# Ledger of designs, part 22: VH-VL binders against Thioredoxin-like protein AAED1, chloroplastic

Target 1, 196 residues: Thioredoxin-like protein AAED1, chloroplastic, of Arabidopsis thaliana (Mouse-ear cress) (q9zuu2)
Amino acid sequence: AITGASSGAGIGKGTADSLDTVKVLDLRGNEIPISDLWKDRKAVVAFARHFGCVLCRKRAAYLAEKKDVMDASGVALVLIGPGSIDQANTFVEQTKFKGEVYADPNHASYEALEFVSGVSVTFTPKAAMKILESYMEGYRQDWKLSFMKDTVERGGWQQGGILVAGPGKDNISYIRKDKEAGDDPPVEEILKACCA
Below, E stands for the ipSAE of ESMFold2; O stands for the ipSAE of OpenDDE; V2 stands for 0.75 times the mean of E and O plus 0.25 times the DockQ between their complexes.

## First folded at step 13 (VH-VL)

Design g3 (from e3 with heavy chain E99M, light chain S92D; framework fv_ifinatamab; at its last look DockQ between E and O 0.23; V2 from the best seeds 0.00; counts 0 for: pae E 11.8 > 2, SAP .504 > .496)
Fold by ESMFold2, look of step 13:
Structure g3 (fold): chain C 196 residues (1-196), chain A 123 residues (1-123), chain B 106 residues (1-106)
Amino acid sequence: as target 1 above (196 residues)
Amino acid sequence: QVQLVQSGAEVKKPGSSVKVSCKASGGTFSYYAMHWVRQAPGQGLEWMGYIIPIFGTAYYNEKFKGRVTITADESTSTAYMELSSLRSEDTAVYYCARMTYRFGSESSYFDYWGQGTLVTVSS
Amino acid sequence: EIVLTQSPATLSLSPGERATLSCRASQSVSNMHWYQQKPGQAPRPLIYGASNRATGIPARFSGSGSGTDFTLTISSLEPEDFAVYYCQQYSDYPLTFGQGTKVEIK
């Protein structure tokens, strides 16, 4: 069994039960039970801070660089962001992300998974330097998305995480809850969890 | 040639505040971290914090207990450091210093320094 | 916080001599940077990333070391090299400097 480091609450049936009523939106606005994303296949699911976040765009790109390894193992790459389907579609157009993208406008998955939130974990010296590094590598913050009403009102201080789950609705084998903005695991940790 | 020009010397009373400016020219302002470093008479260098102008967020050394505020104005290419509740121990030369980018924050160093601003706190 | 301890505190030497300055970190750091400060002037960069010379720094300045122990070497002192030298780390916050080594004329 594949296991990974966890920064938060434990993994198991209780976590799966918390997700039981959670739905996300696909890019056309259809409601999808979140567990359907890994019901019939294993998935690596990245939860972004918000769709305009440069650090989240960099993480998404680095995971996508390993998509061929995931595909060879039958593993889907999925990104979920808080916000509207319009914000999700803008993210896809700007980044050309090759995985699946879903929106969670009510933050329901974030609440169920108990991801961290707060200004003190968003504005850290480490995060600021990682943002500079990301800009030098060509990644960009979308300031319009960052100042959209939904982003501001629903918490620009939201942190994300990474989940590896499936096949099977209750089969959650890895969860990592970011402790602060830019708290990236080595990508090899994710590959060991999904694809070793 | 990058130049950092700071505001002139100040003499302040204890309990007051001081705001030092640092105007950048001859290079890009918005994407370079601007740090503030002070040096008390006969002493070494002490880091106070920095700002990244395009992001508008500042980060501080905890030793100053929220007495320091660092800001930037992109339209004038000027960074500011304000130190409040001044004490005699705050007498120092205050420098702004630009951090040059190298891949990895740990390899970045201060490539340009302002001339320094002497702040004297005297009761 | 990472404490940087420089030794010696003062190094009294004559022009033409070799100067060796030490900087020891309280925990491992990935890189060390060095600055020179002359009286009445702002510091200037000398060495970055432990061993790379900053722009315009002459070849007599070199840096070495890793982990917790770092060295700045001036192979043959020139009159303009009598100054205070600081090491600096940025491997973790807060950013810290060593207390300085004064290189003075004997």
Scores: ipSAE 0.006, ipTM 0.480, lowest interface PAE 11.8, mean pLDDT 82
Fold by OpenDDE, look of step 13:
Structure g3 (fold): chain C 196 residues (1-196), chain A 123 residues (1-123), chain B 106 residues (1-106)
Amino acid sequence: as target 1 above (196 residues)
Amino acid sequence: QVQLVQSGAEVKKPGSSVKVSCKASGGTFSYYAMHWVRQAPGQGLEWMGYIIPIFGTAYYNEKFKGRVTITADESTSTAYMELSSLRSEDTAVYYCARMTYRFGSESSYFDYWGQGTLVTVSS
Amino acid sequence: EIVLTQSPATLSLSPGERATLSCRASQSVSNMHWYQQKPGQAPRPLIYGASNRATGIPARFSGSGSGTDFTLTISSLEPEDFAVYYCQQYSDYPLTFGQGTKVEIK
């Protein structure tokens, strides 16, 4: 199993500090300090490769399937993508994602979290198969979004990850950085981190 | 019903190349990974590589150190496996195998196999 | 690579007997499959995802296991079940097979 997860209080402080100045945009274009997303509540934050990514959409979906569990635990489900506000809105429209969605067009959070990037980590044999699996399961990539400037500037090779944080800006309890496209942890691992 | 029909048996000299074909019928070709697996006489199964036709990119078992080339022609629903610098140890039955997916299970396995192609490498 | 070790190498049984085949992985495997191969034929899918019977596979075949240990069970051997059985992992590349277990008639 490809595991890139780390948990513990020590990771939290360093990661929190790196995110201290990072802002994201809500769907209305309001700037929000990213740490505010988990300041007063616990949150599961999924960082997407881009808003058109089929694997990201699948991830969003399987997280959303557990939203009731998260809600019962007072945990917010949040998705952040590196695209524009318009891309974020399109994502919501297309996927009907029930969690909160934010845009990070400057990739500030991705840089701060040191998510990996590269062609070699995007197109792997495993990732290719996962893409096919996603399609077989009914998920689709939005190629228009994939070719937008924000995505293209990063070459579409940006990877994401999953963060569990809060309540409290410095309370980061879980971070998993994707090693490659489709590097999804078991959902149970996320639930254990957020809701156990 | 999906069928995979492979090309006929081959006899080759050491150092030469062989290209085996696998024609698919009865289903979609472009969206399914076509794998190649070989089996030496009396031995087990060895995975060689695969291609996703729509992507056009093949992936290989590094064990073959670049001697294998897998290609696909979507227009004819045919996959190809070429093995170069043949050795006596390459004598085997070569199979194409389609990998399928089960909805919701994320399990991919070889659901259909070609009949196999015997490649004999001898001096 | 993930090495799959099957045991026993050969299983000699009579029709009607229970067959238990083991497959051990060198590391944890997310997807394990079983194939049946008869002489002169291509392998045939038997079990996928550790415990799911492939299409057309009789109920006497069952699979179980997780992590590194997997088992194929034939509850009551039929004459047509004497063959070689292979486990195969799809957890990581390269894909790998076990060396096979031959189920032969006693």
Scores: ipSAE 0.019, ipTM 0.634, lowest interface PAE 4.1, mean pLDDT 90
ESMFold2 (binder alone), look of step 13: mean pLDDT 91; pTM 0.939

Design g4 (from e3 with heavy chain F103W, light chain S91D; framework fv_ifinatamab; at its last look DockQ between E and O 0.12; V2 from the best seeds 0.00; counts 0 for: pae E 6.7 > 2)
Fold by OpenDDE, look of step 13:
Structure g4 (fold): chain C 196 residues (1-196), chain A 123 residues (1-123), chain B 106 residues (1-106)
Amino acid sequence: as target 1 above (196 residues)
Amino acid sequence: QVQLVQSGAEVKKPGSSVKVSCKASGGTFSYYAMHWVRQAPGQGLEWMGYIIPIFGTAYYNEKFKGRVTITADESTSTAYMELSSLRSEDTAVYYCARETYRWGSESSYFDYWGQGTLVTVSS
Amino acid sequence: EIVLTQSPATLSLSPGERATLSCRASQSVSNMHWYQQKPGQAPRPLIYGASNRATGIPARFSGSGSGTDFTLTISSLEPEDFAVYYCQQYDSYPLTFGQGTKVEIK
């Protein structure tokens, strides 16, 4: 599998500025400026490909396993997906994710963060193997969610990433953009960024 | 134990096509990329392309300029490589090779190979 | 494409001797593998990820290197080790192999 070097995207005021006008929806449908999620606290923010994605669910799970460490450090665990509020709620119901979940149906945050998109970065040998591994570990993809209009409109090729930010709107300390589906960093890397 | 069994030797005329099969047994087929690699007599190894059966997506070495088609049948756990517009230079042993991913090492490599299929192109 | 150059082309040694094979990449490579091929047989994995022995590979085989320079070492050649060895990169498409090093009996 072609592994791209972990690109720590340019952490800077520029990234923060690009997110200044971006809003996400909480599970109740309230519109929230995305930067408010880390305005008064530090947050680990995982951006999912979509709410039905098995690899995203596995990522959510291994992050959640470290939630105690995050909590001890005053760090919030946040997941953002590009689907609807209903999809977000379904995700929570199915996964029992203990972090905060927000929907970005317009993909505004994904565009602002310049996450990659493409068939070639989704259907890779490595991704296939990781999917198999995920299934063997008990994770499942929700195919219904995968075929939702907003997911389909994006072709299912949207990639995500991980952001560590706050406290302070402009305080982005870590950003990793997924190069391909299943491009997960070691959890220790995230913990180092958020909680060291 | 995973085994890859390929179809038998072929003798073809220039300009014709050949389709080689590779049947996998002893493991999961759908999630492992199947690659095709050829070796001309007395020469090294040349990568041709791969397919991921579960996705149905294939990727090719551009060197073959669209002459190669790789397909897979999940129901029979069989991968196929078809090479068209055959030339004498296409005379080689063709191998299928399964790609595996070693967790922790972040590396993937070809862990199992077919026995090879000799394709001879002669007028 | 990434070009892999192996050296030497042929290595003539006696059983019990140390064999050192080199593979140089035209650009930095993160995923380098080694395969062994005996006459009339398909290649088999030997080393993956530059330094990891594949399943069933004896300890006398070792791999090292990073960036553009990689080495396969056979600490003490056994009669069954006389074969052709190929390095292969999996960093970018097209996947490429070295031209091979033939380890032959002196």
Scores: ipSAE 0.662, ipTM 0.860, lowest interface PAE 0.6, mean pLDDT 93
Fold by ESMFold2, look of step 13:
Structure g4 (fold): chain C 196 residues (1-196), chain A 123 residues (1-123), chain B 106 residues (1-106)
Amino acid sequence: as target 1 above (196 residues)
Amino acid sequence: QVQLVQSGAEVKKPGSSVKVSCKASGGTFSYYAMHWVRQAPGQGLEWMGYIIPIFGTAYYNEKFKGRVTITADESTSTAYMELSSLRSEDTAVYYCARETYRWGSESSYFDYWGQGTLVTVSS
Amino acid sequence: EIVLTQSPATLSLSPGERATLSCRASQSVSNMHWYQQKPGQAPRPLIYGASNRATGIPARFSGSGSGTDFTLTISSLEPEDFAVYYCQQYDSYPLTFGQGTKVEIK
C-alpha cells in the first residue's frame, strides 16, 4: 500500500541537515559519510528493516528489477541495513544484490531520518514466533536472537524507508518512511522520483 | 531431550514471598516462552503468566498482576517466578511449562513441564 | 476470559471401556488442547488444536469438536489411562483450563 511521501521543491532541507554527521560502513568496515553516497550522482537508497528480513529482501529484489532503468538514467541503487558488516556481507552473498550495500549498526541514519520505531502490536509468544518464521529467514540463530532483543528494547520493530537524493549532498528530492512491514510504494512512484 | 528442573518445596508464612526456579536443559532457552501454572490441592490448573527470555519482560494473568514477577536468566537457562504477599489460598504446586513454537504450525502447546514445586502457606 | 466447563466431573470405568470426555467453551475456540495428569505428576500434552495428537501419544486418544463443543475420546482404556484430564484454550488471554474430568477405575 501507499504510505505518505514527500516530493517536490522545498523538501529535504531539514532532512539533509539531520544527515550532516551521519556515517555508514562499507562492506570492508570503512566509515563513509552517508551524503557521499549521492554527492556526485543521484541515488535511490533503500533503508532495510533488517538484512535478513524476508520483506526487506523482497523490496531489494523489487528495486533491483529496475536497475537497468536506473543505470540508463545515471542513478545508483543503494541499500543500507541496520546490523553488522558480517550481516551485510551475508545479505550480498545470499541475494546477489546488484546495488551497493552499507551497514548502519548504531541506527544513526534511521534516527536522523526519523524512520518509524516502536510501532508494534502485542508481543505474544505466538506472534513473536510467527514474526521470526516469516521475517528472519536466512539469519544465523545468534543474529535472530540479537534482532529480537533489539526489537523489544525499542518497544517495536525498526522500520525503514526509501530516499532519492543527489547529485549534491543537500539535494533530497523524495523520502518515504514506512509505517509497517510490507509498506511498499508503487514502483512508478520511485521511478518518477529518480528516473524521469 | 528437553528437561525442566524446579527448585524444592517451600513452607512460608502469610505475607512473605517465594521465588521458584526452573532450569532448562537439552535445548535452546532464549526464544521459547516459559509459562507458570499453579494447582491448589485437589483443584485444577491456573495459568499465571509467561516470559520469552530473550525479551526480558513478562506477561501476567491480571489476577496476579502486582504480586507475581516472572524473570529469566539466559546465561543459566533458568526462569523464575516470585509471588509476594502470600495468602493461605496460594498454597499450591507451581509448575513451569515450555511452549515450543513449531515452524509451519499455527498452534502450539505446553510440550515440556517441570516436576512442580509445592509451596505451603501457613501460620 | 473464556470459561471451560468439563463434564462429567468423574468417569468410573473398567479397562477396555470407551471413555468420552466433554469440554464446553463460553465462546468459540480453535486452539483447544487436552492434557493428562496422573497423581503426583506434572500434566502431559495429549491433543492440540482440537484433534492433533501430541508427539508419542497412542492412537487410542483422539480429539474432536469445533466452535464451543469439544470431546476427548479414549477408545479402549488401559490401566495407565486412569488419570485426570484437562482441556485448555489458547485463543484468548488469560489462558484458561477446564476443572478436569477424573477417569477412575470402577
Scores: ipSAE 0.014, ipTM 0.521, lowest interface PAE 6.7, mean pLDDT 82
ESMFold2 (binder alone), look of step 13: mean pLDDT 92; pTM 0.946

Design g5 (framework fv_navenibart; at its last look DockQ between E and O 0.33; V2 from the best seeds 0.00; counts 0 for: pae E 7.3 > 2, SAP .562 > .496)
Fold by ESMFold2, look of step 13:
Structure g5 (fold): chain C 196 residues (1-196), chain A 123 residues (1-123), chain B 107 residues (1-107)
Amino acid sequence: as target 1 above (196 residues)
Amino acid sequence: QVQLVQSGAEVKKPGSSVKVSCKASGGTFSYYAMNWVRQAPGQGLEWIGYIIPIFGTAYYNAKFQGRVTITVDKSTTTAYMELSSLRSEDTAVYFCARETYLFGSDSSYFDYWGQGTTVTVSS
Amino acid sequence: DIQMTQSPSSLSASVGDRVTITCKASQDISSNVAWYQQKPGKAPKFLIYAASSLQSGVPDRFSGSGSGTDFTLTISSLQPEDFATYFCQQYSSYPLTFGQGTKLEIK
């Protein structure tokens, strides 16, 4: 399985095959094959830990800050979270995220991409310092959303990642699996992958 | 401006428990890892574990797993370390130490220390 | 666990001397080393992080160097207040571990 950032021919095809049967939900509840998100255009896809996570909200914001660059290159910005449509709508209401938002309540994409999970990679001193830094910059954790039974019971220790894919359902050019909470790549790495 | 003040010296019998407190003043308490480190007479420093108040969970050196409990009371900005099943080898000065916060960096070293609490285990 | 070995275990020197203390890690820890000074009856005082970065308020006569497995603390001109025990600490992996200490005595 893929850990950390990876790029190159071959690896993208194997990853794309893992996603063949994966569906996500739009904000209205329609099931969408995940590969439809990049079949007709390149997309930067951020996979959140959960919709209440301050660290994921900060990542969403820094990606959104680069939306002009992505738009100029014909690249969509997408966020997927492992929660319900209601949790996704709450995220949009609270953050005003400019990209597209989808829900994956069954964690199907997270399982297919083999993202890291565990208590030991969630509650670290690094994560605490990143939370503090994020709060000083004005980002906020939604504690109610973070401790909803669905979030805790289905994967409160789930980590996320970033995927760059498309055009074409099998065209995965970049994947980064977070090693722990708050494990952000430099934004330049993402821009190189999507928008060079 | 951060200050760590520990509870007073303790004399304990083998097999008993000790609970040392560390009261923090100044700054925000919730985000800073509070560590416990001990020093036996004439010996070096030994890391025991940490707690981060906002998470409320602790991580322990395996050497002490099962005998040590680190807790925090956010309302009084106080950390506690309780060591059970005391042995004569547990005679040491016990320090609380706060991990430093440096913007944008990881760190596991300590910029503020308590004054130390002497624990003597003797029959 | 990563073992940190200091050398020498004790050292006697005169005011004004240049003093060098070494610390060797049992495996590559990059630059993840901190140094502390501890005077008798006191808590350790933080001196250096990242092998060579001097903490604010620490006198310029203190410096650190090294990477990988071999690290050095240097005091360029020893002062009477530098009588203390010095410890290195790795923070590459848990458990955090310290060198056994180097007792620096003023002759």
Scores: ipSAE 0.013, ipTM 0.561, lowest interface PAE 7.3, mean pLDDT 84
Fold by OpenDDE, look of step 13:
Structure g5 (fold): chain C 196 residues (1-196), chain A 123 residues (1-123), chain B 107 residues (1-107)
Amino acid sequence: as target 1 above (196 residues)
Amino acid sequence: QVQLVQSGAEVKKPGSSVKVSCKASGGTFSYYAMNWVRQAPGQGLEWIGYIIPIFGTAYYNAKFQGRVTITVDKSTTTAYMELSSLRSEDTAVYFCARETYLFGSDSSYFDYWGQGTTVTVSS
Amino acid sequence: DIQMTQSPSSLSASVGDRVTITCKASQDISSNVAWYQQKPGKAPKFLIYAASSLQSGVPDRFSGSGSGTDFTLTISSLQPEDFATYFCQQYSSYPLTFGQGTKLEIK
């Protein structure tokens, strides 16, 4: 099984510059520069594989459980998915995610952050078991979302990650790129990065 | 109790193909990856590849890419490993091994092994 | 590929001895290591994973330690049934790789 390596290291200026040109969509369809999400505040940003992904939903949930800690520290919880605005809205409706949700239908942020993609990093033995575990814990995948055109076009192989950034557009203090589906860091690692 | 029972010994000519079977009984077959590992005489273990029955996806060691095919028959809970273009260097004991995942951790290891299948490649 | 360098290749010990086998990874693999015991003519048998001393069905005399690149398997007091070949394995990334093995022989 492939295990993800978590890195609390910041990203280089080149990556920050790449992100400066990236825009995401809020739930209302407004175009927002992604760096604005952490320009004036610190943010924990979770990048989902897609809005229907059960493992992504589990990640969203365990992050949301710590939202009070984040709020107390003035840190915003943000989730970005590579689907449409409608998919994002469906995600919010289904999961009742308490953080902010944005859509990146062009996968521009994923490309800028150089998140990995591939079938070999998605359907690993560990990922399979984690999926099973997530179901046992009550989480569910939305298969309709999973089979939408944009997800299918990507083959469902897009991976995400976690970013801690701000205040300041170039202030990226933590990045963890998922090596495989379900490659979640301990939540304590995230809290240490954002809220210590 | 999980048991993995492999097919019998094989003697093959160079350039031929061999297909080894591994029948699993007990436990859940679909969610656990079935791996193939070989061991040349007096040598260490070499990972060949895996298949995840529930996904139907296989992944191979690049060393064997193009020569190995791993498949499963879910109805009989049997995994297969076919190795083509056999060489003398392919002489080894071939093992199937179930890969398990410890829930709540990141631990993954081979908890159950087949008894091994000796494949001899000789002219 | 991640290389697992196991040492020693062989060692002789007596019953009751403390034995340590080491495995070095070519890169940081966190704690993603497993250890196996193999007896002649048999398949490998899982012993322990990561830095663990407690596994179901495995005697307490077996323990694992280490993180990053350096890992050790320790047998605190060697028993007659412990003479075998031991292998480390990394499961941090594919392809999965094993150490070369350590043959533990009776002195």
Scores: ipSAE 0.255, ipTM 0.694, lowest interface PAE 1.6, mean pLDDT 90
ESMFold2 (binder alone), look of step 13: mean pLDDT 92; pTM 0.941

Design g6 (framework fv_utomilumab; at its last look DockQ between E and O 0.19; V2 from the best seeds 0.00; counts 0 for: loop humanness VH .286 < .308, pae E 12.0 > 2, placed apart)
Fold by ESMFold2, look of step 13:
Structure g6 (fold): chain C 196 residues (1-196), chain A 123 residues (1-123), chain B 108 residues (1-108)
Amino acid sequence: as target 1 above (196 residues)
Amino acid sequence: EVQLVQSGAEVKKPGESLRISCKGSGGTFSYYAISWVRQMPGKGLEWMGYIIPIFGTAYYSPSFQGQVTISADKSISTAYLQWSSLKASDTAMYYCARETYRFGSESSYFDYWGQGTLVTVSS
Amino acid sequence: SYELTQPPSVSVSPGQTASITCSGDKLGDSYAHWYQQKPGQSPVLVIYQDSKRPSGIPERFSGSNSGNTATLTISGTQAMDEADYYCQAWDSSTDYVVFGGGTKLTVL
């Protein structure tokens, strides 16, 4: 089964090849090959469950708090969500996320990276408690985005992960596949992978 | 103060239906996992399953799958345990309990318990 | 199939130290939690996350978890400590809660 872990070891050329044809959309709707996001620089890429997810918004905020460290190391911070451009723009407006944001409405990157999906990994007591704790810390779920028909129909039970890649399209040095909603590594694990 | 208040004791005959309740305090009730725990007379604690009221899907221990129904009404901060046809072997104390998780912690324990509902099924 | 095994009973004299064990094949990978239950009462959490005490639990209660065995220790045992004690863990692979069979502590 999928265990979320960081080793600092690369996924290698095989995983990079699975991404060869994957494109994501920028906030203006332009298609961008996903590997362009790290071909000329190292990037930390967070893959959200969906743009309304409070746990993903909390993770995004914690990563953004380390953006100065990433910038000093020449590392970009990127978020990809499995929704429409309109949903992505709503996320940016609501969160003021300081990194780059891209949409993957067809879930192509999620499929290529084999991120987990399923009801049983989304509705656990731990995930629900992490949502509550995030609420107490001031983060908010966007229930409209969470329960939009296209979010549900396009695999609304999708889990995400974190990727560290680049420079170079084939250079993937870290991948963590979330086992369930809210399956976060310590941020220092990510910083060690990107910025040591 | 968190309180879980359960419905009163029940005396039933085999074949009858029954629904018992667990009413929570506080505005966050719908976001907590509420578990049901059976204790047969003179026996230990048995976990039956849980529900998180906001999500509405119940999850069951294998021993209780298909034997009971766990449900909730988030609008009144109440979880339910329900039998369609009681058996004499359902005679037990039934507790509801609230699970507490920590962000970044992978442990689940029960910090608040209801007072229990005694269900007696005899012919 | 993950089970937590406890001795069915433990007897101690007042003032002595009681030790109640809880063993399970996966317990080293999870936290153990402990509940006290007196007759006619709901369980009360006495130790959580292996060794932590909730507010209001006396210092004579302590806990540990090493390898496949968790231990609840009550030092200076008092008559009021006479109760049933249950260990509990959570199996993250199945999302199941598991209770031990319980240990009756008798204070002679």
Scores: ipSAE 0.007, ipTM 0.470, lowest interface PAE 12.0, mean pLDDT 81
Fold by OpenDDE, look of step 13:
Structure g6 (fold): chain C 196 residues (1-196), chain A 123 residues (1-123), chain B 108 residues (1-108)
Amino acid sequence: as target 1 above (196 residues)
Amino acid sequence: EVQLVQSGAEVKKPGESLRISCKGSGGTFSYYAISWVRQMPGKGLEWMGYIIPIFGTAYYSPSFQGQVTISADKSISTAYLQWSSLKASDTAMYYCARETYRFGSESSYFDYWGQGTLVTVSS
Amino acid sequence: SYELTQPPSVSVSPGQTASITCSGDKLGDSYAHWYQQKPGQSPVLVIYQDSKRPSGIPERFSGSNSGNTATLTISGTQAMDEADYYCQAWDSSTDYVVFGGGTKLTVL
């Protein structure tokens, strides 16, 4: 059977503290403490598997469709991907994602958040079906990005998730860790967490 | 329009083998999971398993694991359900159904069903 | 094994509202889907993802999910609505599809 994801929950103080040392890069190459992204505002933060991932791109589009709701609530839409600034820029150019995009080439945020990784959780029949559906809907994977060094070094098996945080560095109200590729929650769950 | 057309009714004896078919139309058969559902006379729906034709991999409910074989020929958009040795207890209506997933869904559902194949096994 | 429990039968008079429940320990965290099956016919999807109605399904059909119970509601029930109704969900522990036992709706 084709299945979805479990509901999100909050994270512990320890995880929040771990994030305080994590920096990400904006599209211009500036280092930004990741917690600053939600220090003074609430943010929905999508962590991509990599910038070329078709399911990640679909997720991005999925969330972007609700950006007006987020904006109305003063909530920022943020995407973080493991990879270089160039990959991040390529992602933006290709997807025209209207949210904020940051690169985490060291995967520091992914480690801090303890996102899972592995072949078995990435390439499943369910994930494959979701990939096919994504293609049928017009989304495309960038294979060049998928085979870049940092992606390859991780085997392309890094999983992401969704975080809702802020305002306040340690105010993490929602986290959903992907169990497998394409493990997307209902958008209503995200909206409830960020904007209700 | 998506359609699933199943093979005709079968009357068999215990011990006989049987394969019934489910042919899809609509151009995207291979990209969807095709499930088989059993309905014994006067009883409810029982999920048996599914196959993703493009991958050729079948998955079974524990109750049906080893009892039946699900297969597919994606070249002709057809899924199969087969028994090596039928039992009287296999008498039932068998449905194929397309299992679909929508983005953001917690689970899949069946949006298209075949017309059913009645299998009668009696001595 | 994960089970979805439905009442075996529900009876309503024409024009009344019928409610069919589906209970499962994990339904609070999962979508429920509903199928209508008339005698001698294949099941037909009438509600998916708790409350979404497929094209062609009358507006009198609605669905909800609260706690561990999903409910199919038929407002202004008509004689043609007499059928068996099945809920369906997914068991996250086993990755299997699960059907409820079905409910016979009788329109008196």
Scores: ipSAE 0.047, ipTM 0.656, lowest interface PAE 3.3, mean pLDDT 89
ESMFold2 (binder alone), look of step 13: mean pLDDT 91; pTM 0.938

